# Ledger of designs, part 5: VH-VL binders against C2 domain-containing protein 2 (C2cd2)

Target 1, 194 residues: C2 domain-containing protein 2 (C2cd2), of Mus musculus (Mouse) (e9q3c1r45to238)
Amino acid sequence: EPDELRRRESDTLLSWILTRDSWGNQWQAAWVTALNYEAEKRGGPLRLSFQKDPRPQSLQLTVEKVSSVVKSTQEKVVICHVVGETLQFLVSAGPASATGSECQLYDVHLSPFHLKVEFHMEEKREDIQIRWSFTHVPETAIKIQPQAPGEKQALGVNMLSEALEDLFKHLVNAASPSVFLSTKPTQVKEAQSL

## First folded at step 1 (VH-VL)

Design I12 (framework fv_inotuzumab)
Fold by ESMFold2-Fast, scan of step 1:
Formats: structure tokens, C-alpha cells, sequence
Structure I12 (fold): chain C 194 residues (1-194), chain A 122 residues (1-122), chain B 112 residues (1-112)
């Protein structure tokens, strides 16, 4: 069956990704890069800066839908719609005019989350490109909380939180992170540090 | 299968607003971005902006910011582009186009609407 | 803005001819992720544009193999190996590596 073949293909690709030693770091780096790009491009009175979260995150994905697309004679794409329980982000937020010392760190949780994951395989390449984007659903809850508890529970803080949530929703829906994973045994990358 | 069907031609006075629709069918509406591109008579193609139908986030070309608004109605699988403060220079055929593989915001416009002629005249 | 210039602006050809259209950008189109977002479109009056080639050299599904793309950096080429009657049209290249996305001015391929 075409559908069963695609599911086995997506399961193999996801298993391959999740067993890569570098996956967790590349996953976070791709999210941070994409989200910061969208934040800088948008501008505005609120400034968000995404940071890599040093805390461990358990990532478990359930595949809902699988399809494949032959984009050309040289490129095949496998598309998976996946669902996860919780995505976590560490975000520095404050007024655009603020200095670093006047910004606050926030923990942001998305529950549940849906992603469209694309595996791009090119005939002449020895790696695959993995791209993903957020698929918004009404059931997705966004929880934003200060990393350290403060005494500030004034009305102004609540209004700022609403603005932060709206901005975060925009950035997450706009972001489309990607990574390249080598299929070579050595998994050599040209550069990974300055 | 995949189709984008746009609303009919419009004739507007300078200073008016126009709202063009683009109805999608044959695929999951919220899985692909929709972009808008125009062509003025005797000119080339010009990118205006795009929208993610999932959530409604938009990106506009700077020269149209403040005059263009893109919205999506998921119940009808329809994207709208509204352009205000119309000038004679806005006379053009306006196209909607689907972003092939919405990942990494890759604007490979794989399917296009038939176009909507907007004429701005006194 | 990144400027994209096509050459020639127009050309006359006969069925069976090899047609070459070039596209030059004012800046490198290599994105920070390593991809080059240069695509080619075919447009006929009264019809919607059609995607032919994406990321320099990849033919879109259903596009005949007589169409091919090549190039790198700032210089790109669309080649039609043996022109067919349905190929008389205007061709556009588009860059999407930098904002705003920009199209070339178009190349009209006319019957001799």
C-alpha cells in the first residue's frame, strides 16, 4: 500500500534522526536561529531573544499523516505531520529600548504542538535537509511564565504578558527551522565553531 | 486537483480600497503559505507579500506596509488581500500563489490563481 | 533590494531551436543555509504563471525534460533544448534568497 510504505519510510527517517548524537543540539540551534530571525525582521516595541535551553527536554513525536512528493527527477520529499506533548523555549523579553539588565527571562511552553516535517533527499547529495514548521491548532495552549518568580502582579504586567503572547504566536507561526544531516558514516561537517 | 480560484475584475476610484479573494481547493489549506504577486500593464512581476493560513501571520514588502492587509478564512479555505489608498500605479493583474513546501519559507510558487485585474481610474 | 536582470529582453526563434536565457543578480543568491533560491517561471497572456525550475536546476513535477537550469552565485541560465510550439511565452527568473523577493524583467520568446 502506498500509505503503509510512506509510514515505514517516515518511521525510518524519524528513528534515524532521533538516534543521531548531534540531533538535540541541532534541533535547538535551528529553532533559536529561525525564531531570532523572525523577531529581528518584525521589529516593534517588544524585543524577544531566544536562547538555547540548557535543561534536558524529552522529545517524543507521534506521526499522524505521511505523504511524499516527487519534486523533480533529482529530488524526493517525504512530508510528515507529527504531534508532540510539549515544546519548551527560553526567551529574553523586554521593551526594545531596554538594556540586557532590564529584560526578563521567560519559560514558554506549547502544549500540544503540531509540526509539518519535510525530509528533502537529493540524488547527488550525501545528506538530507530536514525542514519543519508549526501547524497551528486551536487546542494549542501557550504558557508564558517568568523564570524567576517576581513580586510584580500589577495590571501592567498582565497587559505586557498578553502582548508577549501575541508576538510569540506570530513568531512561532512564521518560523521554519531546518538542518542538514549527513548520511556518511563519519558525519563530517565543514564547520561547527568559530 | 490543486486549484486557486480568484474573484473577478474590479474597477475602483483613486483613494478607494479593493479586496481580492483566493479560494483554495484540493489540498489541506493550512499546510501551505499563500503569496500575492502583481503585474502592472507592460511591466514584470512584483512580489507583494505572503500569509500563513495557519494562524494568519503575514510578511509584506516594505513599500506596501500600511496599505496592504492579508487575511485567511479557514472555514472557506479563502485568502484575502486588501489594498487601500489606491493609486493609478496600482492598476495591475493580482495573482495568488501557493508556497510549495511551506518549510523554511521557500517561495517556490507551484500553483497560481488565474489572476484578478484591478483597474484604478477616475 | 537585490536586482535581477535577464538577457535578452526578447528573442525570436523557430520550433526545434535551442533557446538560452540568462539571469544575473546584483548580489550572491547563496543563502546562509547553503541553498540558492533561484526559480524560473513561464507566463502566457491571459493565463496563470507556471513554475518550471526551482533551486537553480530542479525541474518541477510534470515539466518536460527539454527545460534545464544551471548556474551559481550571481549567474544563472535557463535552457530549452528544442523549442516546441507551446513554449512561445515570457520567462521570468525570481530570487528569494533576500527580501524583498524580486523577479527579472522577463524574456519574451517570439515566433520568427
Amino acid sequence: as target 1 above (194 residues)
Amino acid sequence: EVQLVQSGAEVKKPGASVKVSCKASGYTFTDYYIHWVRQAPGQGLEWIGGINPSGGSTTYRRKFQGRVTMTADTSTSTVYMELSSLRSEDTAVYYCARDYLSGWYEPTFDYWGQGTLVTVSS
Amino acid sequence: DVQVTQSPSSLSASVGDRVTITCRSSQSLVHSEGNTYLSWYLHKPGKAPQLLIYKISNRFSGVPDRFSGSGSGTDFTLTISSLQPEDFATYYCMQATQFPYTFGQGTKVEIK
Scores: ipSAE 0.000, ipTM 0.466, lowest interface PAE 16.6, mean pLDDT 78

Design I13 (framework fv_inotuzumab)
Fold by ESMFold2-Fast, scan of step 1:
Structure I13 (fold): chain C 194 residues (1-194), chain A 124 residues (1-124), chain B 112 residues (1-112)
Amino acid sequence: as target 1 above (194 residues)
Amino acid sequence: EVQLVQSGAEVKKPGASVKVSCKASGYTFTGYYIHWVRQAPGQGLEWIGGINPNSGGTTYRRKFQGRVTMTADTSTSTVYMELSSLRSEDTAVYYCARAPYYDILTGDKYFDYWGQGTLVTVSS
Amino acid sequence: DVQVTQSPSSLSASVGDRVTITCRSSQSLVHSYGNTYLSWYLHKPGKAPQLLIYKISNRFSGVPDRFSGSGSGTDFTLTISSLQPEDFATYYCMQATQFPYTFGQGTKVEIK
């Protein structure tokens, strides 16, 4: 029964978030920021740069399980595991020393994807912190495709594709996007939704 | 009015280093690549490398790797090319040239505007 | 490296003449994205080089229509339909399909 109440609470939080007008933009911006941060932090001979993807994205998340709820007098954390069909990223990739001539745009898809989502609430804060991360991403779930038709030299294509896949897998598993959402109503519509 | 203005002629001894500047004006500095090309007396044009002023990313011709360094200062819209361990065969006129960003959908690769050239003479 | 060879190395011509310069590459210049990055430049002693033609046949802004480019694969041609006094110069082709970018050795167009 407590587990059922916690599951209903996480479903309510997710519904609230997903119905916000700004969520899609905040979700994408958080991913781009976190992935670019990890790419710059790692360094190395291969550079990835993530961009806002203007294409519509499916934002359907299904709660797989609610794994824990942590409470204290001033802090509450709700943790849930969610699954989605596809995450897509637009990424420019090439040698770190490239002038852009060797940079190529790629569409990267994760299908399916599993996230651990954490809702952090503090009694005296006027916002909720939402953090999410992958606990493990199977290599078979990652598809990397050039955005435009065209191929580099056979040797370069094979070596670059393997290096890109490894780097992307590292970056996505290291990234921990987060968003702070205000609980203080700025509009009557949002106040009614809460 | 796009302009690339280079620093003046240099005379260097073998083993020294030279740093040539290329100051851009009349366009958004971070919106274009800058490449370097040289011409030795009586010879043709030779591509050295290029830089992305927006990121600082560089690409060098293999024979110059380890001897050439390209940098960009966005506050002054200036690109620099430093060539070390100079030899007599490095005597040449060095040009900077502007190139559009490569975009996979619209990309072009050519040098549209060039600096006036900087003569570097390496002699004892 | 992709080798680029121009023919002839020099030629003598008079104002009003039709001039043809050929550029041949050791490998196909068709990029994996379908474009062919072959450009032509005019160079005069003491002056900066000037872009004339890019991607085989496209005239750069301000370039007179007497200049035209053609070709495909490994064989390319620059044509000046009616030579003018300001056209006495050295002409270079350049490939930018593969690194390193390489230039032809140049074709000097001299007054007859």
Scores: ipSAE 0.000, ipTM 0.446, lowest interface PAE 15.2, mean pLDDT 78

Design I14 (framework fv_inotuzumab)
Fold by ESMFold2-Fast, scan of step 1:
Structure I14 (fold): chain C 194 residues (1-194), chain A 122 residues (1-122), chain B 112 residues (1-112)
Amino acid sequence: as target 1 above (194 residues)
Amino acid sequence: EVQLVQSGAEVKKPGASVKVSCKASGYTFTGYYIHWVRQAPGQGLEWIGGINPNSGGTTYRRKFQGRVTMTADTSTSTVYMELSSLRSEDTAVYYCARGIRYFDELSHFDYWGQGTLVTVSS
Amino acid sequence: DVQVTQSPSSLSASVGDRVTITCRSSQSLVHSSGNTYLSWYLHKPGKAPQLLIYKISNRFSGVPDRFSGSGSGTDFTLTISSLQPEDFATYYCMQATQYPWTFGQGTKVEIK
């Protein structure tokens, strides 16, 4: 509904996400942060490090619902849809061993991209604590390109593709990093959920 | 590590009901659907239904609709499957399995319970 | 319901053999998203089924690289490049593209 969407524009989280020149960058940062957190938590045979692609992102953000499911809590819940032709990011990947530790950089594109995200907000003194979770595993095709395709690969593209799909399925309602927003919109603090 | 542990074997008379439990551990219980699959002696695998522990929403195969009820208890991370009006052809090993979904669609089952033998005899 | 048929229903093989199992669906398993929800499971009597392959060709964590999946549309194949003693089992394919979710009838791999 248009009227309901208009009222949501006053929300601090929505103001932060919908910043005109950076909402796509904020969303890519959130996605990259979630992947790094899950990869570190699970470990595995590959050493993976995710980072933002500096190229512009073409993503649309729509707010589906703003509410609290638990009436007795001060927690506010925001449900969003993130849709785009492509979500792009970079992955440094290689063997987990200390010997032969050279990692290679890969360009990763998820296309098409449609994700449902649930943001949990709680007021704490002058800050708003935000935690996010993905309510669905992304339904997307994964395209992987080595940044140095003419060089010998330390690992196969198929192995990386499977590792990424495995990470994605474990993002559903997983514990996510928390972001603390100050009452001053330009001050942002980040802390991991323990 | 992910683990699904099911209740023990049951012997029931025709017309009775059976309730099998599946206790989950090692992951966020509300993050994944739990499905039930059975195998009758000498037969293949047959999907019965699934439940979303987060919402309590269920989907049942039509041949079991009206006889099967699935419930979830988030406080104990346990899913239950109750099958009523039991017949001899319901004798089977019943498995719970964790479903991986993309949006609202099931893709596959990654981890399975050890199975519960339900014997229906007169 | 979408029928899923496996071939053969049984086969005899020796350790070290290459084994191929086929799964055919009565209609295309391509979901509207472009994904194909076709998975393969290994089942032994008295034990839980185990996931081997999902979305046609993706090997599940911990599954040996001798297992591979291929195919598209209505025709799918599971290949075991060099059969090991622990691989003598019944194999099932499953489709989850169309409700209700259905399994193939199974392929029993027996010692020769």
Scores: ipSAE 0.000, ipTM 0.444, lowest interface PAE 18.1, mean pLDDT 76

Design I15 (framework fv_inotuzumab)
Fold by ESMFold2-Fast, scan of step 1:
Structure I15 (fold): chain C 194 residues (1-194), chain A 124 residues (1-124), chain B 112 residues (1-112)
Amino acid sequence: as target 1 above (194 residues)
Amino acid sequence: EVQLVQSGAEVKKPGASVKVSCKASGYTFTDYYIHWVRQAPGQGLEWIGGINPNSGGTTYRRKFQGRVTMTADTSTSTVYMELSSLRSEDTAVYYCARVEYGSGTYLRDAFDIWGQGTLVTVSS
Amino acid sequence: DVQVTQSPSSLSASVGDRVTITCRSSQSLVHSYGNTYLSWYLHKPGKAPQLLIYKISNRFSGVPDRFSGSGSGTDFTLTISSLQPEDFATYYCMQGTHFPYTFGQGTKVEIK
């Protein structure tokens, strides 16, 4: 039946996405996007902009549960854990009144790192739409370093650390904007079949 | 336990380049900045620059800009300082030193552990 | 650049003497964090420098109680309450608040 074929195609696509080498890029993009949106909404004393660390990271993705939406074969909800000894990312930080050129880049290390994430996957005609929700940010130690040693600073590292801790607290259950896995019909067979 | 071990003495001619290494052990290499400081005969200590081994980001003293290059190799926990267009005034003992920097650090912007030094002689 | 000046440039002392070295900066060393990044180092010929004091008055691990630092803003002092034989050395202050990092010219403590 048509429903059975669509269900099998959706299951195959989910398996392919999860086993693909790019899963780390996908969740990091979602993490950075969620942090940026939460920071923008917050409107605190600091201007913060987050970036993915381009260096490889030793993080493990573990799938806790996969479920289908009751009345849809095209929609899946996946609950995952992202675990590692250290998560690294970049933050550009400056006073709220600063322009982008007045902000300074910092390395951020979270140790240990354990994040529970939920993502909703929906197959569209042209794209795979993924929405991420972060349901738990466990206790972690935050270490912050400027990108270049001896660089002049307008900000206290304590202010930045406190802002990040506050931001992580507000990230729990925050709905991030949808992340789109760009999939042209010629690149993914399941998208072509739908 | 915590050590910075530098490469051996070098003798160079004016106009040549020298590359000094600093190998770290006993701590997490990417958690600390590595800076370079030199002392010319009969002179005081002079800061040259520093590197963040985690990012590769560097900061150099204006005087050395264009002549000095600092790099880090995380696979060997080694920092390098290369100084080009050597002059007799560059004859000095060159030290690498560790600086803790980050959230909650109490030793930031102080050189807590030093390498043994590398004598660079520019003969003319 | 922030200039750091030490006084005296040299002094002669005997074991057991109280030694005082002064460090002055051309600008305030109070950082935006509220901390002052002024450190002191001991340097002997043929050996690497050693950290003695950081953030004006904090002794580094293993540094004897006879070493103490004090000061604020632009004026700082290193005191050795009772000079020991191993203390005959050159002492440097360093400011880490402003880029570039700058050292004082050094104070040589010589045996009388």
Scores: ipSAE 0.006, ipTM 0.553, lowest interface PAE 10.1, mean pLDDT 78

Design I16 (framework fv_inotuzumab)
Fold by ESMFold2-Fast, scan of step 1:
Structure I16 (fold): chain C 194 residues (1-194), chain A 125 residues (1-125), chain B 112 residues (1-112)
Amino acid sequence: as target 1 above (194 residues)
Amino acid sequence: EVQLVQSGAEVKKPGASVKVSCKASGYTFTSYYIHWVRQAPGQGLEWIGGINPSGGSTTYRRKFQGRVTMTADTSTSTVYMELSSLRSEDTAVYYCARDQYYEDSGYFLNYFDYWGQGTLVTVSS
Amino acid sequence: DVQVTQSPSSLSASVGDRVTITCRSSQSLVHSEGNTYLSWYLHKPGKAPQLLIYKISNRFSGVPDRFSGSGSGTDFTLTISSLQPEDFATYYCMQATEFPYTFGQGTKVEIK
C-alpha cells in the first residue's frame, strides 16, 4: 500500500534522526537560529533574543500522519506530522533600544505542540535537509514566566506579558528550523571527539 | 511536457481593465503556484504577485494591491490576472511562471522553472 | 523590500570568452530553513525568460554545464565559462527569500 510504504519511510527517517547523539543539540540550535532570524527580520519596539537552554529537555515525538511528494526525478519530500508533550525556550526580552540591564530572561513553554516535519532529499546530494514548522500553534498552551521570579517592576508587567505572548506566537508560526544531515556513513566523524 | 500558454496581445485605453490568461498543461495544476511578472519597455523584470491554484490564496506586491486580481479555474487549469485602472505605465509584456508549492508541506521551490510566452498589453489613448 | 543590484549593466564579449555577472542584495538572502533563494534567468527579446540556476549554484535540468553559480549571503555570481552564440542575452538574478520577490535590473551580454 502506498500509505503503508510512506509510513515506513517516515518512521525509518525519524528513528534515524532521533537516535543520533547529536540530535538534541542540533534540534535546539536550529530552533534558536530560526527564532532569532524571525525576530531580527520583524524588528519593532520589543526585542526577543532566544538562547540555548543548558537545562536538560525531554523530546519525545509521536507520529500522527505521513505523506510524501516526488517533486521531480531529482528531488523528493517526505512529510511527517508529529506531536510532542512540551517544548521549552529561553528568551531575553526588552525594548529594542535596551541594554542588558533593561532586559528580562523568560522561560517559555508550549504544551502540547504539533509539528510538520519535512525530509528533503536530492538525488545527487549526499545530505538530507530536515525542516519543521508548527501546524497548530493557536491550539497550543503557551506559558511565559520570568526565569528569576520575585524581583519585578510592577509597572507595565501585564502589558509586557501580553506583547511577549503575541510576538512569540508570531515568531514560532513564522520560524522554519532546519538541519542538514549527511547520508554518508560519516556520523562517526561527528561523534569521534566523544 | 510542461507548458504555460498565455492569451494574445491586448490594446486598452487608460482607465480600462485587462484580463490575461495562462493555461497550464503537462503537470498537476494544483501542485504549483503561478506567479505573474511584467517587463515594461526598456525596464527590467518586475514581480506582481502569485496565486495558489489549490485554494485560490493570493499574494500581491503592495503597489498593485487594489488594482490586481488573480484567479484560478481548476476545471480548465487556467490562471487569470486582471489589472484595472490601467495607465500608460502599465504597458508591458506580462508573463506567468510556475513556482512549485506543495499544499500539504507549505514548501516552495522559490524559483520559476517554466514560463508562459508572454502577453503584450499596450495602454494608449 | 530587499534590493537586488547587478553589475555590470551591460558588457561586450566574443564567443569563447569567460563572462562573469555579479548580483548583490541589500540584506542576507538566507532563509530560516537554511536555503538561499537566489536564482538566475536568461532572457531574449520576443522569448520567455528561462531558468538557468536555482538556490545559488544548482544548474536547472537541460542547462549547459558552462553555466555556474556561486556566492553566499549577499554576494552572488553567475559565470559562463565559454560564451556561445546562443548566450547573447540579458541575464537576471532574482531573490525569493522574502516577499516581494525582486529582480536585479539585468545584465545585457552583447556581441563584440
Scores: ipSAE 0.000, ipTM 0.470, lowest interface PAE 15.9, mean pLDDT 78

Design I2 (framework fv_inotuzumab)
Fold by ESMFold2-Fast, scan of step 1:
Structure I2 (fold): chain C 194 residues (1-194), chain A 124 residues (1-124), chain B 112 residues (1-112)
Amino acid sequence: as target 1 above (194 residues)
Amino acid sequence: EVQLVQSGAEVKKPGASVKVSCKASGGTFSSYAIHWVRQAPGQGLEWIGGIIPIFGTATYRRKFQGRVTMTADTSTSTVYMELSSLRSEDTAVYYCAREGYSSGHYEYYGMDVWGQGTLVTVSS
Amino acid sequence: DVQVTQSPSSLSASVGDRVTITCRSSQSLVHSYGNTYLSWYLHKPGKAPQLLIYKISNRFSGVPDRFSGSGSGTDFTLTISSLQPEDFATYYCMQATQFPLTFGQGTKVEIK
């Protein structure tokens, strides 16, 4: 029973997010920002730049478990563990040094993916902070391929993909994307949220 | 158009190490995979390993694991192959080769640019 | 490891002859991305190897049209339609679909 009630609340929150017109852009922007931050923080001779993928992505999420923590009378955190079907990024890779400078675009797929999603709520704020982190390094689920029309592959067929796969695993595990979503009602009468 | 220029011939004693260089000129090589291939007298071509200079990541054929090290210095556009614990069977011409593609990364070629070769002789 | 076997090991031919060299892999060379990374190289004494054909059947820039490649899966062929004096050399196929990269043992094309 209590688990059913908790699940209902988390399902409502997830439905609210997924039905927002801006969610896809906010989702990608938060990932890109967090991944670029971790790439810069890592440093080294290789420079990575993540970009949002203009292609549509499936954002279907399945809730595996829910818990909550009350930190004070004014602060509550709802934690959901979710599984998604596919996560896609566009990344450019190039040298940081200038003896020869080129960058290549790569498509990166992560399928399936597991996230820990935290909803941070404060009594007087009309914003909910949503923070998520990767909870599982994919065992066989990363596919990295050069950006090219018609499925053609270039450059270091297996070596570059292996190097990028390892680096991407590191960056995804380190990334902590977040967004603040307003719960204020829109001008549309009977608009449903939360 | 990139060219690969290798260091000169080496004569080594059994048990010694050799380090061969491969320098790119006339273009960029940092994002290309650079492979090392050898040919022993009377034998065919044998892949040793490869490196992608911008990542510093090298992959070796199992047979050479523990004896070979590939490194890259992107500031000088140079790749190195060091082979240790030399044996008479390591006497060969060693080639570096670029794994090529067309501009824009739309067409994969294979090993399109090769160095001139470096003869390594392990003396008796 | 994927093993690559060439046939024949050597052949004797005259200028103007049609020459066929075959290459067989122990496993399919179709990569998960859909491409087949099988290439052919010409090697002359005292020179570096030279790329002739990439991805089974594509002629590399500057390679004469007498050279052609064909095949699929595990069976591949290099054909020289009319052998020229500069074509007397050793030919190698190579797969790059799986690590380690593997070469065939070579086919020496000798003057008759």
Scores: ipSAE 0.005, ipTM 0.528, lowest interface PAE 11.0, mean pLDDT 77

Design I3 (framework fv_inotuzumab)
Fold by ESMFold2-Fast, scan of step 1:
Formats: structure tokens, C-alpha cells, sequence
Structure I3 (fold): chain C 194 residues (1-194), chain A 123 residues (1-123), chain B 112 residues (1-112)
């Protein structure tokens, strides 16, 4: 049927969009935004700031399963199983009293990961607004490594490990990030998280 | 409840090496730095060094550099301190202690301690 | 190395007495974070040292409120407001701001 063909075509297009390099960069940027929002909201003894990696970002994502429901001519809901070998973040961490110079940079890896994500896609003028939610955060290993290790900088990683684990655990309930994507190959503008 | 349990007393000859263990009893220890502190008879406490198990990174006080090695085995929740080229002045009780640093990039203080291991270098 | 000097080296006291121990450092112990990493430990023969006070004035969990810490910069004090039988021990201060970490030489609190 026509409806079946439309769904299959839509699923193929979405998979193509989500697996492009530009989408990968937007996906990572959205995670950074959501994590920074949650970190600031929760407070605590550590000041955490998730940074965009200065090197070209290469987040390998595989969309294993896609299903979609057309809500209207302008609105679709898509459920994806997103699998990856690792999620990488660059994190600046320091005491809550820090003014910035006292913070240290860390490489943080989440590996492996498998997420079930629900995307709400709405056409707004020349942009598509994508909002999403997570259904769970699977058990994963969090590895933390200082970028400039030294005798003093290498000590006291216990609080950072605890804070990051707690933050990722609670992100599922708090995150409602959104991104505006152009249907043409132009620059993407990120919207604020809810 | 956090407990650090150390290996038993050792008697060594000058020039030998000794390896002392410190096992975390229950709970995760990988993200906590573990330090080693000694006390020679009639003397005060002296910091030797520390290790962060998840990184395998160790820091030593200068006077022990080249003679001390700290390692960790996260599968057994155990940290080791090996001291070589032993001298009579190395006779001391050796303690492991957990770093309870409240904020990363900050200084340190030690919240939980092992029971101590007496190392005697024959004199 | 940062030198940490305790005084007195020993003192004699009776149960109920107010005891004051001082600790002085050769350099400021204020860390770049704004915190001061000066801690106090109680040590009894045959037992492990135990943390009493951290960051100048914060009592560790389970430590009785008769123990208090004060000070700033280079001068610090541990006070026991009313000495109890279990308080006869050796007390050590430690600076954890500068590498290498250093301890005071200890203060022995003896029964009078």
C-alpha cells in the first residue's frame, strides 16, 4: 500500500540523515548541551563543563532499527535503536569555586552503548525540529583520563567519577534536547533543551 | 563499610626488597587514590606516595624515587607498594590510606586507613 | 618541602581539661581552589591513624563535637573542649596542599 511505501521511504531518509557526518556532529553537540544543562541544574561540589572537541569529531553511530508513525502531514514520531562502540566527551572539571583556570581537562569514554531513542520530528517552515527522549541508559563503562596528567592533577579523581556516573544515570529522566535541521545541506542550528 | 586490610609483618635483610599489599574490603576502590605513609620507631608520619588504580598512575616523594614502586590490581581490589634496596632506617610501620579529596584538582586528606604492616630490616 | 611544626611535642592533662594543639606551616596552605588542606589525625599505639578534622574546621563523620579546628593561612589549632579517657593519644596535623604532603611531628597527650 501507499502508506507502507511512504513509511519505508521515510525510514530510509531518516536513517540516511542520522548516519551522515553532519548529523553525528549535531548529535554530539546536543548531548553536550543536555549534559551541561543537567550539570548546572544539579549543582554540587564540582563545576563540570562539557566541551566540544577541537579535533574533527567522529562519532560512529549505527541505526539498527527504525519505526515511524505519521501523526500529521507536518509531524512524525520515530523510534530508533542507536548503537555505538564509544561515546567520547571532553570535560572540564574543577571545584565549584573555580573561575576557570583551576579546572582540568579530561577525556571521558562511554563504551559500549545501545540506546532506544524516540524522536519527535516537526516541520517548521524551512527547518525540521527534532526533539528526543531516551527510554533507558544501559550499563556501560565510564573511563576517565586527564589530558595533561601530572603528580597533583592525577590525584583525586573519585569525585569526578561519581559525579559523571550520577549525571549520566539521571540524564534519561531530564533530557529533552532539540535540534533544528535544514532539509538542505546547510549549517544546522541547535535549539535549547527542555 | 570501607575497610583497608594490609598484609602481615615482614622481616628482611639489608639490600632486599619488600612488597606490602593493601586490599579494599567490599565496595568499589578503582576511582579512589590510595596513599602510603610510614612511621619509623619513635618518629612521626611520613608520606611516601600514592596511586590512582583506574589510571595505574603513581606519584612518589623524591627521596623514594627509584626505590619504590606502586601498582594496583583492580580485579582483586588490591594496591601494592614495593620498596627495594632496604636499609635499617626503612624499619617502620607502613600504612595505606584512602584519598578523600572532595574536589578534583585540589589538595588531599586521608579518610580511611589500613591497620599497618610492620617491616623490620635486620639491624 | 613545606615544613609543618606542631607544638607542644607533648602535654599532660586530666579528664575534663581543655587541650589546645597548634600547627604552623612554612608556607600558606591556601590552595588555588580557595580551600585550605590542613587535616588532623588521632593515632593510638597498635591502631591505625584516624581522621578527626579536614579542611581546617570540618569534623569527619562520627567525630565527637568536643573536637574543633580553627586557623588560616599558616597557623592552625586543634581544640578538645573537655578531654575524655579515649582522647589520650598522639595527634598529627598534615598539609595536603603542596607536594610532597607533610605531617607535623606529633603531639602526645598523656594522662596527668
Amino acid sequence: as target 1 above (194 residues)
Amino acid sequence: EVQLVQSGAEVKKPGASVKVSCKASGGTFSSYAIHWVRQAPGQGLEWIGGIIPIFGTATYRRKFQGRVTMTADTSTSTVYMELSSLRSEDTAVYYCARDSTYEYGSGSYFDYWGQGTLVTVSS
Amino acid sequence: DVQVTQSPSSLSASVGDRVTITCRSSQSLVHSSGNTYLSWYLHKPGKAPQLLIYKISNRFSGVPDRFSGSGSGTDFTLTISSLQPEDFATYYCMQGTHFPYTFGQGTKVEIK
Scores: ipSAE 0.000, ipTM 0.437, lowest interface PAE 17.7, mean pLDDT 74

Design I4 (framework fv_inotuzumab)
Fold by ESMFold2-Fast, scan of step 1:
Structure I4 (fold): chain C 194 residues (1-194), chain A 123 residues (1-123), chain B 112 residues (1-112)
Amino acid sequence: as target 1 above (194 residues)
Amino acid sequence: EVQLVQSGAEVKKPGASVKVSCKASGGTFSSYAIHWVRQAPGQGLEWIGGIIPIFGTATYRRKFQGRVTMTADTSTSTVYMELSSLRSEDTAVYYCARGPEYYDRSGYAFDIWGQGTLVTVSS
Amino acid sequence: DVQVTQSPSSLSASVGDRVTITCRSSQSLVHSYGNTYLSWYLHKPGKAPQLLIYKISNRFSGVPDRFSGSGSGTDFTLTISSLQPEDFATYYCMQATQYPYTFGQGTKVEIK
């Protein structure tokens, strides 16, 4: 019984998020910000730069497990574990000293993916902080492919992809994206009549 | 277990060139840089340069610029160092060593070393 | 170039002694990422060098706990708390904060 109630709470919060018009953009922006932060922090001879994918992405999440923790009378945290079908990023990779011509653009897919999602609510705050992280990313879930590979493939592309997989796996496991979402109703923008 | 295995000893005359190989086995080297370090008799360790195999890009210490060339054959997991215009002071044991992973796991240290290749330049 | 200087150049010691080797750089070794890339190596004649310590104080896998590293900025120390017979060797520090990578001149630990 308590687990069913918690599941309903998390389902309600998740549905609320997924139905927001701005969610897809905020979701991608949070990932890009967190991944670029981790990439810059790690450093090394290989530089990765994550970019928002302008292509539409279908985001479907299913709840695996839910727990609820009350930190105080003024702060509540709802934690749930979710599974998604696919997550896609656009990544530029090259040597740390590279100019644009020395960088290769890659499509990176994660399928499936598992997240721990935390909803942080404060009594008198008008927003909810949502934070998430991966619990584990197996190597077989990651697929990295260069864009327009049929045009011309450089020697060592397979070795570069292997190095990128290792680095991306590290960055993804370290990243902790977050977003603040307003609890106020979204106002519809309507055409003004004269 | 990753190992770096180098080619055998060489004896050369002044003005000749030498090419030393370093083969990685027992794991991948694609996410690592491979560096070359030498030690002349009675002297300390001296960094020569390093190569990033996945990009084919090499960096050399200035005193060797124009005389040293580092190349990689990723299909055989082998890195080469060629030193030209040999002088008697180039007599040394030459080591290849594995540099840092791109994730900063080993913190820019040389964790695995080849057994060394003695290059003697005489007469 | 970043100059790296070790002291002493050589020392005589007995089994069980505490040995301290110092490494000083001509400029700060703090990388822009906040890490300090100072490592220590043990080298014996006829053998390849082996990594002991990386990033100032992190002991490499399989290295005995009698080896420890400390320091910051430009001043670094390798300590062997109780010297063992297999520890008679030459020790080198190396900076990899910037190119060219540079080694200290080495410290030879020899039997008293």
Scores: ipSAE 0.000, ipTM 0.443, lowest interface PAE 19.3, mean pLDDT 78

